# Designs tried in a protein design chat: VH-VL binders against q9v1v9. Part 21

Target 1, 196 residues: q9v1v9
Amino acid sequence: MSFVVIITGIPGVGKSTITRLALQRTKAKFKLINFGDLMFEEAVKAGLVNHRDEMRKLPLEIQRDLQMKVAKKISEMARQQPILLDTHATIKTPHGYLLGLPYEVIKTLNPNFIVIIEATPSEILGRRLRDLKRDRDVETEEQIQRHQDLNRAAAIAYAMHSNALIKIIENHEDKGLEEAVNELVEILDLAVKEYA
Key: E = the ipSAE of ESMFold2; O = the ipSAE of OpenDDE; V2 = 0.75 times the mean of E and O plus 0.25 times the DockQ between their complexes.

## First folded at step 5 (VH-VL; framework fv_amivantamab_arm2)

Design G3 (at its last look DockQ between E and O 0.03; V2 from the best seeds 0.00; counts 0 for: pae E 13.2 > 2, placed apart)
Fold by OpenDDE, look of step 5:
Structure G3 (fold): chain C 196 residues (1-196), chain A 119 residues (1-119), chain B 107 residues (1-107)
Amino acid sequence: as target 1 above (196 residues)
Amino acid sequence: QVQLVQSGAEVKKPGASVKVSCETSGYTFTSYYISWVRQAPGHGLEWMGWISAYNGNTNYAQKLQGRVTMTTDTSTSTAYMELRSLRSDDTAVYYCARDRAYYYGMDVWGQGTLVTVSS
Amino acid sequence: DIQMTQSPSSVSASVGDRVTITCRASQGISSWLAWFQHKPGKAPKLLIYAASSLQSGVPSRFSGSGSGTDFTLTISSLQPEDFATYYCQQADSFPYTFGQGTRLEIK
């Protein structure tokens, strides 16, 4: 009865734009949720943080608890309306990459789809360079590709535990934004039948 | 300017089929849905169904299941609605409308096509 | 199917009058409601979407309010061109359903 679509992509891939445009076109009443934003809201409510930058400074256990709380909340919301969940498949840390969604969280969310937005490393790099407003770590094309590869791997892992379908949407400059949006809308529209 | 222009009035016999066209302009055809709505004389508006102009997915009103077929031609930005096995109670003005996301709805309508079903 | 009931079925008013039309849904539809104006021989015109959002190009004298099951279309000061039939339409679920219409006529 619930319909949850996870959408992910590395910074600069055009995920936000695609998401926004797709939501403006779909016939399904999706609620867009940013997982991190919701975590922050919950943390603030709990008096744990006052600023978003403090979130990463919280003990891992607290972060996990917040994740689960958010996941449960999302799951509950999904009973009433379709959810488009914007989150990170992986998180780059100084010590390696962390899966953005732990096993328990994925199980709770139980997504129908995991959508990955991708582009070529060169395209992503170009986009990042044009967007100077965002504090982004400087990454090489190789690093960008590595990150995308790990996101794919993460998606597979998530799908194994949820039986979600994985959809890779390529956002290339030559392919055009419209096509990428169309592909996402096609997925989102599948929710129409679930909540009819 | 977004416009939807429908084909002309039709007169049909019971049991026949009618196909109404809706030519669109002023926007990206494949980015929206087309809904069809009809109004019988002395009655209100009745939603018939919609079609995605991108992938051709359709959603028909249950009442019309099996008798209605909606199609699109992306090359001409035209939507079509075929209604088969016509009955007298199918006499109505048929409208096409650009149907946006759930939030925005049917924002631009065609002028309507009168379909008369009579013996 | 969700049933939409409009009230009144007809209303007579004069230019300058405040007119209110009500629409009730048989079940909660949140804010997924649209209002249309329909004149004979013309295409229906979208006035309000999402219960209270004014469609672009629609005069500000038109307003929509409500959520859940009860909705209202208000014309603050009726103009000559406003005499028409008005319909509410729920966009919460398929099939879309309309109210029976409200005919606004000159008093």
Scores: ipSAE 0.479, ipTM 0.822, lowest interface PAE 1.2, mean pLDDT 94
Fold by ESMFold2, look of step 5:
Order: sequence, then C-alpha cells, then structure tokens
Structure G3 (fold): chain C 196 residues (1-196), chain A 119 residues (1-119), chain B 107 residues (1-107)
Amino acid sequence: as target 1 above (196 residues)
Amino acid sequence: QVQLVQSGAEVKKPGASVKVSCETSGYTFTSYYISWVRQAPGHGLEWMGWISAYNGNTNYAQKLQGRVTMTTDTSTSTAYMELRSLRSDDTAVYYCARDRAYYYGMDVWGQGTLVTVSS
Amino acid sequence: DIQMTQSPSSVSASVGDRVTITCRASQGISSWLAWFQHKPGKAPKLLIYAASSLQSGVPSRFSGSGSGTDFTLTISSLQPEDFATYYCQQADSFPYTFGQGTRLEIK
C-alpha cells in the first residue's frame, strides 16, 4: 500500500509554516515533495533544460511527459514511505484558471487526502502585502475567494478519480496556527498504520 | 499519419563525412525530439544521440562526441545527422525516430539509411 | 553508462508457445524501460513503454513487467509474425542504452 497526501493552498494562507511544523510533530516519517521542483529536477536530468525559466517554454507534449514521469516516481516512492505532495490544485492565468493535475496524473498519484489550507480573503491579502512574494497583479478579496472556491471544486474532481478524502484546514489569525498544525498532524499520523 | 522518410543509401571512403536527412510529416515537428540510432551488421541497436526540434539542444553518445552533429530545419520539418571522419566500423543502418521523450519512447521510426564505409 | 543485459541471447520456439525475455539494468532505472521488436529489413517497432504500458496497435499477447533493475517481456501465445529480435532500452539517463538483443527463432 501507499499513503499520499496532497497539500495545497494559494499564496498567503500560511501553508509552508503549517507544513514545516506538522512534519516536525507527526509520528510518521513523511517525505515532502514539491511537484514543480521534482519536474525541474527530472527535466535537468533528462537534458531538457538548464534553468528553471526554460520549463514553461518546453513543448506541451514534453511537459505532459514530465508530469507523468514525476507522478510515477512519486507513486513508486510512496510504496516505501508516506508522501506529502505540495502542489497547486488550480493555476491562475490571465485568461482563467487551469486545473493543476490532469486526469492521468491524479489517477497515477491516487492520493489518500487532498488537504486545502485556507484563510479569509482579507487575511490572505494582508499577508501578501506584508512579507510574502507579491503577485504580479494583486487579486481583490473577491478574486481570492473565487480562487479558493475553484480549488475546492478541483479537489472534488480529483477525488472522483482517486480514493482521496478532502480536508479543508482554516488558518485564521485569531484561531491560532497551532490549531491548523494539529489538524494536519492528525491526518499525517494516519500513515503510521499503513506503513507499520 | 506520422511519417519519417530518410535519405537514400550512401557509400563512403574512410575519412569522409555523411549527412543523413529525416523528413517528418503528420505531426507538430517542434513538439518532439528526434533520436538517431544505428545498427552495424551483426550487432544490436546503438543510440547515437538526439536533438530537440523545439530549441535545438542535443545530447550525443560519448563514443561519438566530436564526430557527430545533429541539426533541424523547422521550416521543412527535417532533421539531419552528420557523421564525420568515417571509418569502416561506422558501416551501419542509421535510423531516425520521433522521440516522445524519456517516458513514452521512440514511437515512430524512419525506414533506415544504409551507410557503407569501405576503401 | 547504464548497461542493459538481456537473457536469453536467443530462443527457439514454436507457434503457440509462451516466451519470456528478461532485461537487467546495471543500476536502478525505475520504470523507464522500453521494449522493441526488430525484423530484418524493417525499422524497430515500439512494443512496450514505461516497463508495462502497451503501445497502441500492439497485440495484447505482449506484456511487460518489472521496475528498478529487473524487467520482463512476455509473449503469451507466440504467432508466426513474432519471430524477430527483441531489444530492451533504458530511458532513465543519457546515454540511452539498449540490451544486446534476444533472437526469437522458429523451431
């Protein structure tokens, strides 16, 4: 068996901090993988690119081949160790939102959980303005909420093609970071049964 | 219908060069790599290298480094492989193949080009 | 370079037989392995990619299995058109390398 948890959230929800703390506290020894980083690593190994900025310039069929190669590598690794997979459920483009995981990719990954880290649009905007990497065009609160809503819809679609459960973890400033971390740890600790 | 059509057989003397063409049709040329593979008489298949039809990046087998050049012409959807300083053990059938990249392999091949090197 | 070793080097078989060809990589290549069929005077033909995925248009009597270093091509019921040389090829890292080939001959 394997245990794969997809974790996602738009910039500004505090996902990186929650992930780091949860990995320190869980009883399961998860391997943290960023999907895009692994795609770049595999592209370099294959001689397709030398620099990350070349990734988006690769022919579409080559990008799809890399996605499948990465998905299969993650599935193979998951046989030996639980995987926490950091990726985007949807991707904002100038012309709309793209689903981040094509059907064949999600089928191959076959996640047990899709965890969505969320916060209120006001909290997200405030965090982006303080010290997070700035979007090229700052989203309004309404656009931020629409992006979170689309991520929820995408998670439902991904669950239809896997055995994943969907968990939304809210990272509210007044509710405390510790509550969000504890919710994630509870999910990650489920992997102990699968690998022992 | 995807097709790769190679140039005709050639007979060369040691020390000469040969340039084999591979004209492609029926697909988007710039979406794939072109691999070159050869087979000497009585031997197995040997990968020579590949070229990206998108950006021209190449990777050559180390054994052939310095003697092989692979190029493309996007306007004619044609790939080329040139092998220089030929010697008798370069006698082989040379194939081009559309390469879907690592995972999906070389799915469509040209008909092969016999190159004979003899003095 | 990753060395690919096929076994056996040749096999004599009759129509209807089950044939198994193995391929061993000198280091782990995950599932990045392809199988090709090659008949004299013709171009090689892709049969299996990604160790176990059947290429479109290839009969279902062909199957592949394995991961890591040990891989198998199986022909479940040999047909007259299957007499050929078979090659495995790793696509994990450059340079791509082929096995030495397995000749499948009529008995």
Scores: ipSAE 0.005, ipTM 0.527, lowest interface PAE 13.2, mean pLDDT 86
ESMFold2 (binder alone), look of step 5: mean pLDDT 94; pTM 0.951

## First folded at step 6 (VH-VL; framework fv_amivantamab_arm2)

Design J1 (at its last look DockQ between E and O 0.90; V2 from the best seeds 0.00; counts 0 for: pae E 2.2 > 2)
Fold by ESMFold2, look of step 6:
Structure J1 (fold): chain C 196 residues (1-196), chain A 119 residues (1-119), chain B 107 residues (1-107)
Amino acid sequence: as target 1 above (196 residues)
Amino acid sequence: QVQLVQSGAEVKKPGASVKVSCETSGYTFTSYLISWVRQAPGHGLEWMGWITAYNGNTNYAQKLQGRVTMTTDTSTSTAYMELRSLRSDDTAVYYCARDRLYYYGMDVWGQGTLVTVSS
Amino acid sequence: DIQMTQSPSSVSASVGDRVTITCRASQGISSWLAWFQHKPGKAPKLLIYAASSLQSGVPSRFSGSGSGTDFTLTISSLQPEDFATYYCQQADSFPYTFGQGTRLEIK
């Protein structure tokens, strides 16, 4: 058996902190993989790019092929240990949103769960502004919610092509961090039965 | 219909250079790689390298590094392979192929260009 | 570089026979293996990509299997037009490398 958990969330939801804490607390020994990092590593090895900022400029057909190579590697690793796969459910472009995982990729990954970390648009905007980054084109709260809505829709599409359950975990600034971490740990702990 | 059409056969003396063209049609030239593969008489296939049509990045087989240059002309959807300092053992049929990278591979090939190098 | 060892170097078989050609990689290449058919005077033709996926327009009598280091190409019922040399090629990493070829002759 394999156990693959996809974890996603737009910038500003606190995904990295939740992931780190949940991995410290879970009973299962997950391998954490960032899909984009592995994509970049493969592209550099092939000589297709030299720097990360070139990745978005790759032709779609080349990106799709790299995604397949990465998906196959992850699928093979998942036979030996549970995988927590950090990736984008959608990718914002100037002309619209691109699904992060095409059909053939999601079928190869065959995830058990798709976990979406969310927060309210106002909390996300507040976190982005506190990061002291200047950006004259910051998303509005409405645009942030639209992006989260599209990620939910993408997760439904991914679940249709796999057996994945969809779980939305809210990360609120009040007491929500501890609850969010515990919710993720409960999902990760399910992997113990698959590798015992 | 995807098609790769190569330039005609060439006869060269040792020390000369050859430049083989590969005209493509029926697909978006800048979306894929072009690989070059050769076959010497009585031998198997040998990969020479590729070029990305979208930005001109190359990856050459180490054996040929320093003697080969691959280029593209996006306005004519044409790839070129130049091999310099020719030797008699460079006599081969040279193929271009559309390369869809790891998963899909080299799916459409040109008809081949015979290059003969003789003293 | 990943060495690809193909076996046998030559096969004689009759129309209707099942023919199997093997290919071994010097290290694990997952499923990144292609099979090509090459007839005299023609360009090579992709038959199988990703070890087992049949290329569009290729007859269903061709099939591929294997992963890791050991791969096979099978022709389930040999036809006269299948006279050719067959090559495996790894596509796991650059440089791409080919097996030395298997010449298939129909008795």
Scores: ipSAE 0.540, ipTM 0.808, lowest interface PAE 2.2, mean pLDDT 90
Fold by OpenDDE, look of step 6:
Structure J1 (fold): chain C 196 residues (1-196), chain A 119 residues (1-119), chain B 107 residues (1-107)
Amino acid sequence: as target 1 above (196 residues)
Amino acid sequence: QVQLVQSGAEVKKPGASVKVSCETSGYTFTSYLISWVRQAPGHGLEWMGWITAYNGNTNYAQKLQGRVTMTTDTSTSTAYMELRSLRSDDTAVYYCARDRLYYYGMDVWGQGTLVTVSS
Amino acid sequence: DIQMTQSPSSVSASVGDRVTITCRASQGISSWLAWFQHKPGKAPKLLIYAASSLQSGVPSRFSGSGSGTDFTLTISSLQPEDFATYYCQQADSFPYTFGQGTRLEIK
């Protein structure tokens, strides 16, 4: 059986840190996959793009095709080992928010868990300010909260089609990182039984 | 109703060039790729290459590398395939097709263009 | 390049018959396989994509199955309009490659 955990969170929420630490502690041998990275790799192999920035310029129809290819690939990998899939629950566009995982994609992935990392808008802003290396769009606290709300909604939609369990993990400043990591580890350790 | 309409039959001499057009309608031209496939008499289908309508990126079959050029005109939603240095074995029906790559595939095809290469 | 081998090269059948065409890839191509119907003087028609997904507008008598290296196209009950040449095509990697074709003719 396959064990797939989707993990999502808006930039600055501390997702990468939590993921890294949890993977170090979990008893299961998870393969970490960034969905976007894998899409990029496939696009490059196909000769569709040369640079990562070009991925955003691909037509939606092409993106969906690539998503399906990647999803299938991940599904196949999941037969051999548990997968921790880092992806965007929603994607902000000039005309609105798009679900990061279309129906056919989420059905193919068929995750066991959807994990959302959250923090307060103020905490996220603070973290973004401290990370000057990343070129991020400036967002207000209201915009950050809206994005998190939409991610929750997206998770519900994904769970509806996959029967995945949804876990919201709060990552608060000064007090919360260790707890957040432990919560994720608890979920990841459930995979041990699936591949034993 | 998605349609791909190709230019008419061509007769060429060896060494000449041919340019086949594929006019598309019924969909957003820049949202898909255009693949070209040919069929020589008595043979099967052979993929020639594709072009992205959104940025003009191309992927040609190695066999045709250097002799084939694919282009698009977004203003007219038309794709073009030029084959140079024609040989007798280039005699075939040439097809254009709307292509969505791996999962969805080449879902709509043109009617084909017969290119005859004879001395 | 990935080689695609179809079997049989030709098949004679009658209306109402069940027809099966097989396609084998030289290497694993997951589910990235399409089936086409091609009639003389007409554009090829996509029947099946992703090995088993029926293209919109295609009759339900057509079905595809398989994964990895072995694939099958099945026509459950042959109709007069089904006599044509059928091709499998791998869509896993470039260049795209086709099987040699299967000619389905009237018995």
Scores: ipSAE 0.775, ipTM 0.900, lowest interface PAE 0.7, mean pLDDT 95
ESMFold2 (binder alone), look of step 6: mean pLDDT 92; pTM 0.937

Design J2 (at its last look DockQ between E and O 0.86; V2 from the best seeds 0.75)
Fold by OpenDDE, look of step 7:
Structure J2 (fold): chain C 196 residues (1-196), chain A 119 residues (1-119), chain B 107 residues (1-107)
Amino acid sequence: as target 1 above (196 residues)
Amino acid sequence: QVQLVQSGAEVKKPGASVKVSCETSGYTFTSYLISWVRQAPGHGLEWMGWISAYNGNTNYAQKLQGRVTMTTDTSTSTAYMELRSLRSDDTAVYYCARDRLYYYGMDVWGQGTLVTVSS
Amino acid sequence: DIQMTQSPSSVSASVGDRVTITCRASQGISSWLAWFQHKPGKAPKLLIYAASSLQSGVPSRFSGSGSGTDFTLTISSLQPEDFATYYCQQADSFPWTFGQGTRLEIK
């Protein structure tokens, strides 16, 4: 049996921190995979790109093929160990938002859970300002909220095709990081029985 | 309808070069790769390499490295394959194909171009 | 490089027959395998991609199966237009490599 958890969240929401801490606490031996990183690796291996910034510029047809390659690889890995898959639910483009996972890809991945990390737009902005290391597009609170809303919609679409459970984890300053981590750990620990 | 139309047959002497063209239509040229495959008489299909019509990146078969050059002209949606230092064992039918890599593969092929190398 | 070995090299069959062609990879290639039909003087035609997916426009009598190292192309009921040479091709890693081909001829 395979156990795949998709985790997503917009930049600055604190996803990386929560993921890291949860992986340290969970009883299951999850393999963390960044979908984008794996795509880049495959693209480089194929000679399609030389730099990561070129990935987004690749034609959609090529990107979709790479996605399927990666999805199948992840699916195979999931047969042996639980997978925590970090990916974008939606991708903002100049012409609109694109679903991060097309139908064929989500069917291949067949996740058990789709976890969305959320926070208030103001909290996210605050965190983005504190983390200047990442080149992030400047977004308004309204744009941030819109992006989060679209991620929820995407999750529903993905769940429709995979029967995954959707979990929204709020990462608020007042609620605390510990609570968010515990919520994720609870989900990850469900994988223990799948590989026992 | 997606079509790939190749240039006509060529006869060359050993040591010469040949350049085969592949004109494409019916799809967005820059959205796919072009693979080249050849078949020598009495032999199977041999992949030669591909070129990305998007950024011009290439991946050549090691056997042909140094002798083969693939190019594209986006204005005419045409791919070219040049093979240099021709020898008798290069005699083959050469095919171009639209390629979407791992999953979808080489889904549409040209009609082939016969290249004969003889002294 | 990944070597692809087809079996048989040639097969004689009659219209209406069930025909099976096998392809073995020298290493695991997951489901990254394609099947082509090739007739003399014509462009090769993609029949199956991703081991078992039927290319658009290809008759349903064609089917592909297998994963890992062993793959099979099946023609459930041979038609007159099916006499040709068939090739498997691995699409797992570069360079792409083909089987040696299977010539399907009329009995």
Scores: ipSAE 0.818, ipTM 0.927, lowest interface PAE 0.6, mean pLDDT 95
Fold by ESMFold2, look of step 7:
Structure J2 (fold): chain C 196 residues (1-196), chain A 119 residues (1-119), chain B 107 residues (1-107)
Amino acid sequence: as target 1 above (196 residues)
Amino acid sequence: QVQLVQSGAEVKKPGASVKVSCETSGYTFTSYLISWVRQAPGHGLEWMGWISAYNGNTNYAQKLQGRVTMTTDTSTSTAYMELRSLRSDDTAVYYCARDRLYYYGMDVWGQGTLVTVSS
Amino acid sequence: DIQMTQSPSSVSASVGDRVTITCRASQGISSWLAWFQHKPGKAPKLLIYAASSLQSGVPSRFSGSGSGTDFTLTISSLQPEDFATYYCQQADSFPWTFGQGTRLEIK
């Protein structure tokens, strides 16, 4: 059938390193997909944007339609191999947080797992401050923790429509990286039964 | 109630231009695209291009590139399509449609505007 | 451009009949196909989007199926208001392209 794992985490949690190492070690041959990258590709093909920064300026209804096209494409790819889908659970805006995936999109993706990578607020803040060349607001440690809490709540909402299992993988310390990778590998290895 | 109301029929001579209006109501104009589609007598439907109501960007069918201009006026929620250097084979009914892109498509259409080009 | 080919070009049928119209794309378009109903002097009406999803307000006697290159519109029990021309349209990539149409007439 299909096996889709959503992996998410706010910027600064170390998600890319954990993902890369887990993909090298898992028994399953996963395809790694960044949801936003596919969104951008489709928008460029349509002539809607020329540059990645224009994506956030698209009307929500256009973004939702692009999400449906991308979700359907991913769902079809998942019939042939397991998918590790990198996306945001929530998106911070000046007026609050937007859920990253509408109901219809989650229903189409039908994930088996939603994996949330977390880290301490101080580690996250430190990593973000190294990126000060970017034009964005700096959150306090309390704001960072509230964002992680909201992402957990978002994952629960997504699981209600997909029967996905939620797994929180904590990357709190340098010594914890190997355990975080192993936890992800254990989830990814479950895909072997679906395709072998 | 979502509604697209187009301007009335036009009769033009070859070489002239025509500008068709499409006044929208019942939805947030800047949230969608407007596509223009025409149907010549005895022919099927032909997509002409779209305009984004939120920023005015356009995507024109290659066949019409250089002859067509699409614009919007967000203060009146109105889209316009101008076709220049008219030929007799431009005789058609011209439709505007709210275009929701890939998944939902062109879900609401205007009533059509007959443009007749004859010498 | 993606060419869309409909079959048949016309159908004669009676009220209550089951009618099937097919549409073939010149390349794979996944499920990005819409069906429209068009009556002379009226605006086209969206019936089916994404190959098989009914547009709001469309009767359940209409159904769509298919993926890839081959698609079908089915009307399970014709009603008098269903006599019209039907078009398929691919929504996979611009330019949007339409089939040539299938004219459904009373027998």
Scores: ipSAE 0.620, ipTM 0.848, lowest interface PAE 1.6, mean pLDDT 90
ESMFold2, look of step 6: ipSAE 0.576; ipTM 0.825
ESMFold2 (binder alone), look of step 6: mean pLDDT 92; pTM 0.931
OpenDDE, look of step 6: ipSAE 0.796; ipTM 0.915
ESMFold2 (binder alone), look of step 7: mean pLDDT 92; pTM 0.927

Design J3 (at its last look DockQ between E and O 0.77; V2 from the best seeds 0.00; counts 0 for: pae E 7.3 > 2)
Fold by ESMFold2, look of step 6:
Order: sequence, then structure tokens, then C-alpha cells
Structure J3 (fold): chain C 196 residues (1-196), chain A 119 residues (1-119), chain B 107 residues (1-107)
Amino acid sequence: as target 1 above (196 residues)
Amino acid sequence: QVQLVQSGAEVKKPGASVKVSCETSGYTFTSYIISWVRQAPGHGLEWMGWISAYNGNTNYAQKLQGRVTMTTDTSTSTAYMELRSLRSDDTAVYYCARDRLYYYGMDVWGQGTLVTVSS
Amino acid sequence: DIQMTQSPSSVSASVGDRVTITCRASQGISSWLAWFQHKPGKAPKLLIYAASSLQSGVPSRFSGSGSGTDFTLTISSLQPEDFATYYCQQADSFPYTFGQGTRLEIK
């Protein structure tokens, strides 16, 4: 009796706007959780860090311990309320892409859906170039497409270790934001029966 | 093999301080937390606090705040616990333990250091 | 602070017996509970972490169960080396707190 929806997408796909609008419109009372925010909260409570910038510098063993604690907390919350979990499917590093949800973490979360918000590489690049607050070092359209392809592959791996269905929601500029929001709402509304 | 070796027993007068060392081996010292736990005669175990060997951050039990200081020396892979303003009820065996936090807990312990506080 | 209450405070048992020790937390601690074996003159030894996971090198006759507030340590067939005091410890939040201990004696 839990309902967990993972929502992910690379920067520039419009995930935040789609999420906000879908939560306003769904019949289910989802709790929106950012995995990284909970990680930081737990690290601060333990005294491991004082500032968020220190999180990525923690030893990998400590990061994995925090991930497990956070995954367990989310799993327990999901027994009482449907969870919309905002997280990264993959994380770019100088030496390659790291899976954002290690095996033990995804097994503990046991999501019902993994929702990937996508857009065309040119749409994503255009959005990123208009938003200079975030990062001056911009990926090419080819690199963006590869990142989206890898996120799809990661979602398959996560589904192998859970019971999740994979849903790709396209947020194309000419297709309209409303269509993407409606697709997400349809998934979220499925939670009504699980907690009725 | 992971080992934590503590300094020897100490006898102190009330009002003095004691500093117990915990020399670690067999693992990467800076990747873990060291917790300190004590047991007074006839009592159970009491957690005193921990220190992160990674960055020196500490978390002290409120009861001991102001009297305890924990430090590390990364060049010798050694953790230290100093307890000041000693009282007779501080007589206890003091343990250090490697702390893997949350999921794995305190998995390897030192042999213990008896600190006796008597006038 | 989270209070941990163990029961019984002592138990007398024979080799081969099944022994059960319980631990109750004053509030929910999920599965963040450890069990330790402690013999006089020796350091405590971790037996069980995360409520039910067996520490490396610990015999399979030891098992743990529970979640939330109620936890159990079970020794399925008591051996001579198992006579000791057993402590539960919550690792959910600081300060860590321990149960008062359960002394397991030869009957």
C-alpha cells in the first residue's frame, strides 16, 4: 500500500513547471520530495556538513549511508501518503555518468512509476542559453541527446530492480505545456485508489 | 583487519582532566566517524559524542557539552577524547568505535580505557 | 532523547534453548536499531545492524526483527559462548541511546 512516482529530467526540460501545475490539478494529495534536499537535511542533523557545497565532497561511504537513510524515510512516508520524488536519473562527472539511484536505494524506494520529462535537444539548449544563472558551460545538442538517452537506459535498470512502469512525457514548445501536465496528472490520479 | 587500540588506564583526581587516545589501523581513517561511549560500574552504555575524521566536525552529548573535546590527528590516524572537570561519577570504561552511521552502526570497537576518578 | 527499554533484564537459559530479547523505543526509529553482545573485560561486539542485518562473522543463530518501536533479538540455539549481556541501541538520531541491557545466564 504505497505509491511512489519518481520524476526526473535534465535541466531545461521544464520539469519544475510541469510538476507544480500537475500537483495543483491532481485529485491525489501527493507529497513532493527532493532526494538531495533530504540528504542535506540528514547530513546537517548529524553534523556531517554545515553547507550544501560540502555534500558532494563527503566520502562515498558516508554518502551511501545517507542515501539509505533517506530512502528508508521516503519508503515509510509512502505507506501513509503518495510520494512524488524529484531526483536525478544520472549525474554527469568528469569520468562519465553516475547512476543517481544505486541498486539498494531503488529497491528500497520500489517506485510504481519512473517519469522522464524530455524535450528536443534544441529546445533544451535554447532554454539553457536564456538562463545564464545556472551554468556557463553548455552541452552541445548531441551531448544533450546522449544524456537523455542515458537517462532512459538508467530508468530501464531501475525498473529491473523495482515494479516501476517507465513513462516518457515530452514537453515540446509547439505541442504545449498543457499536454505534458495532463499526462502527468493522469499518472498521479492513479494514486487515489491506493489510499482511498 | 580493522583495529582500534586505546591508551592505557588512568587514575585522576576530581577536577582534573583526562585525554584518551584511539589509534586506528586497517582502514581509511578520514572516511569514517569515531564515536565515544562509556560505561560506569554497574551501569549500561552511554554515548558521549562523535568526531568526523574527514573534517573534524563533532557532535557531543548534551550532558557533556562544555566538558568534552574530541580531536583527531590524521597523520597518525588517531582520535582523542578529553574530558575535563572530572567527578567521581566519571569513573568508567571509555570506548572508541568506528561509526558507519545509520545503516551499519558502530561496527568495530577499541578495547576500552578505564578511567578512575578518586580523591 | 529516545529512550530504549529492554526486557527481560535477565534470563536464565540452557545450551540449546531458543532465547528472545525485546527492545522498545519511546518513539519510532524505523529500522535504525543495532544489537550488541558485551562480555566483562571485552569490548562490545556488534551482532545486528539495521534491525535485522547480520554483521559479518556473527553466527547465523543470531537474528533480529522489528521496525518502528518494537524489536527482537533471537538466538535460535544457545551456545556456551553466548552467555553475555545484550544491548540494543537506536541509531536513528543523536544522541545514540542504549537499552539498559539483558543479562543472559546459564540455567
Scores: ipSAE 0.076, ipTM 0.662, lowest interface PAE 7.3, mean pLDDT 88
Fold by OpenDDE, look of step 6:
Structure J3 (fold): chain C 196 residues (1-196), chain A 119 residues (1-119), chain B 107 residues (1-107)
Amino acid sequence: as target 1 above (196 residues)
Amino acid sequence: QVQLVQSGAEVKKPGASVKVSCETSGYTFTSYIISWVRQAPGHGLEWMGWISAYNGNTNYAQKLQGRVTMTTDTSTSTAYMELRSLRSDDTAVYYCARDRLYYYGMDVWGQGTLVTVSS
Amino acid sequence: DIQMTQSPSSVSASVGDRVTITCRASQGISSWLAWFQHKPGKAPKLLIYAASSLQSGVPSRFSGSGSGTDFTLTISSLQPEDFATYYCQQADSFPYTFGQGTRLEIK
């Protein structure tokens, strides 16, 4: 039986840290997969792109083809071990926001959980400012909040088609990282029964 | 309706080159890959390679490397396949196809172009 | 390269018959397999993609099954228009490779 957990969050929310720490603590042997990374690998193998920055520029139709391949691949992997899938719930485009997971893709993945990591816009901005190594688009607090709101909406849509449970984990500076990690671990540990 | 219409039959001599066109319609040309497949008389289908109509990237079959060139013209939504240094064993019907890769496959094909290579 | 082997190379059948064509890959290709119908002088037609998904517009009498290395195309009740050559094609990796084809002829 497959156990797939999707984890998402906007840049600067602390998703990577929480994911890393939770994976270290969970009793289940999760395979961490970054959806975008896997797409890139497949695209390179195919000769569709040479650099990662080209991925976002690919036509939507080509992206969907790659997404489906990756989704099927992940689904197959999930039969053998639990999967923690790091992906974008929504993708900002010049003309609007696009759902990161099309209908056929989410159906294929059929996640058990959709985990959203959130923080206040001010906290996220603060973290982005401290991380000078990453080239990120400058966003206002309002834009950050809008993106988080749309991610919630996307999660609802994904859950509707997969019957996944939605979990929102708040990663606040005051509340602490440990609480957020523990919340994720609690979810991940549920996979133990599925692969025992 | 998605359609791929190829150029007419060609007769060439050994050593010559041939360029087959594939005019597409009914979809956004630059959003898909075009694959080329050929069939020699008495043989099966053979994949030749593909070209991305978006960025022009290509992937050629190894046996045709150096002899084949695939191109696109976005203004006319047309794909081209040029095969050089023609040999008798290049005699075949050549097909273009819209290729959705991996999962979805080559879903719409041209009608084919017969290329005959003879002395 | 991945070799695809079809069986049989040819089959004679009558209208109404159940026909089964098999395809074997030299290595595991998951579900990345397509089936094509090809008639002389016509464009090949995609019947099945992803091993078992029926292409839009294709009659339901066609079905595909299998995963890994062994695949099957089934025509539940052969119709007159179904006499043609059928090809399997792996879409797992490049170069794409086809089976040698199965000629389905009228008995």
Scores: ipSAE 0.554, ipTM 0.834, lowest interface PAE 1.1, mean pLDDT 94
ESMFold2 (binder alone), look of step 6: mean pLDDT 92; pTM 0.933

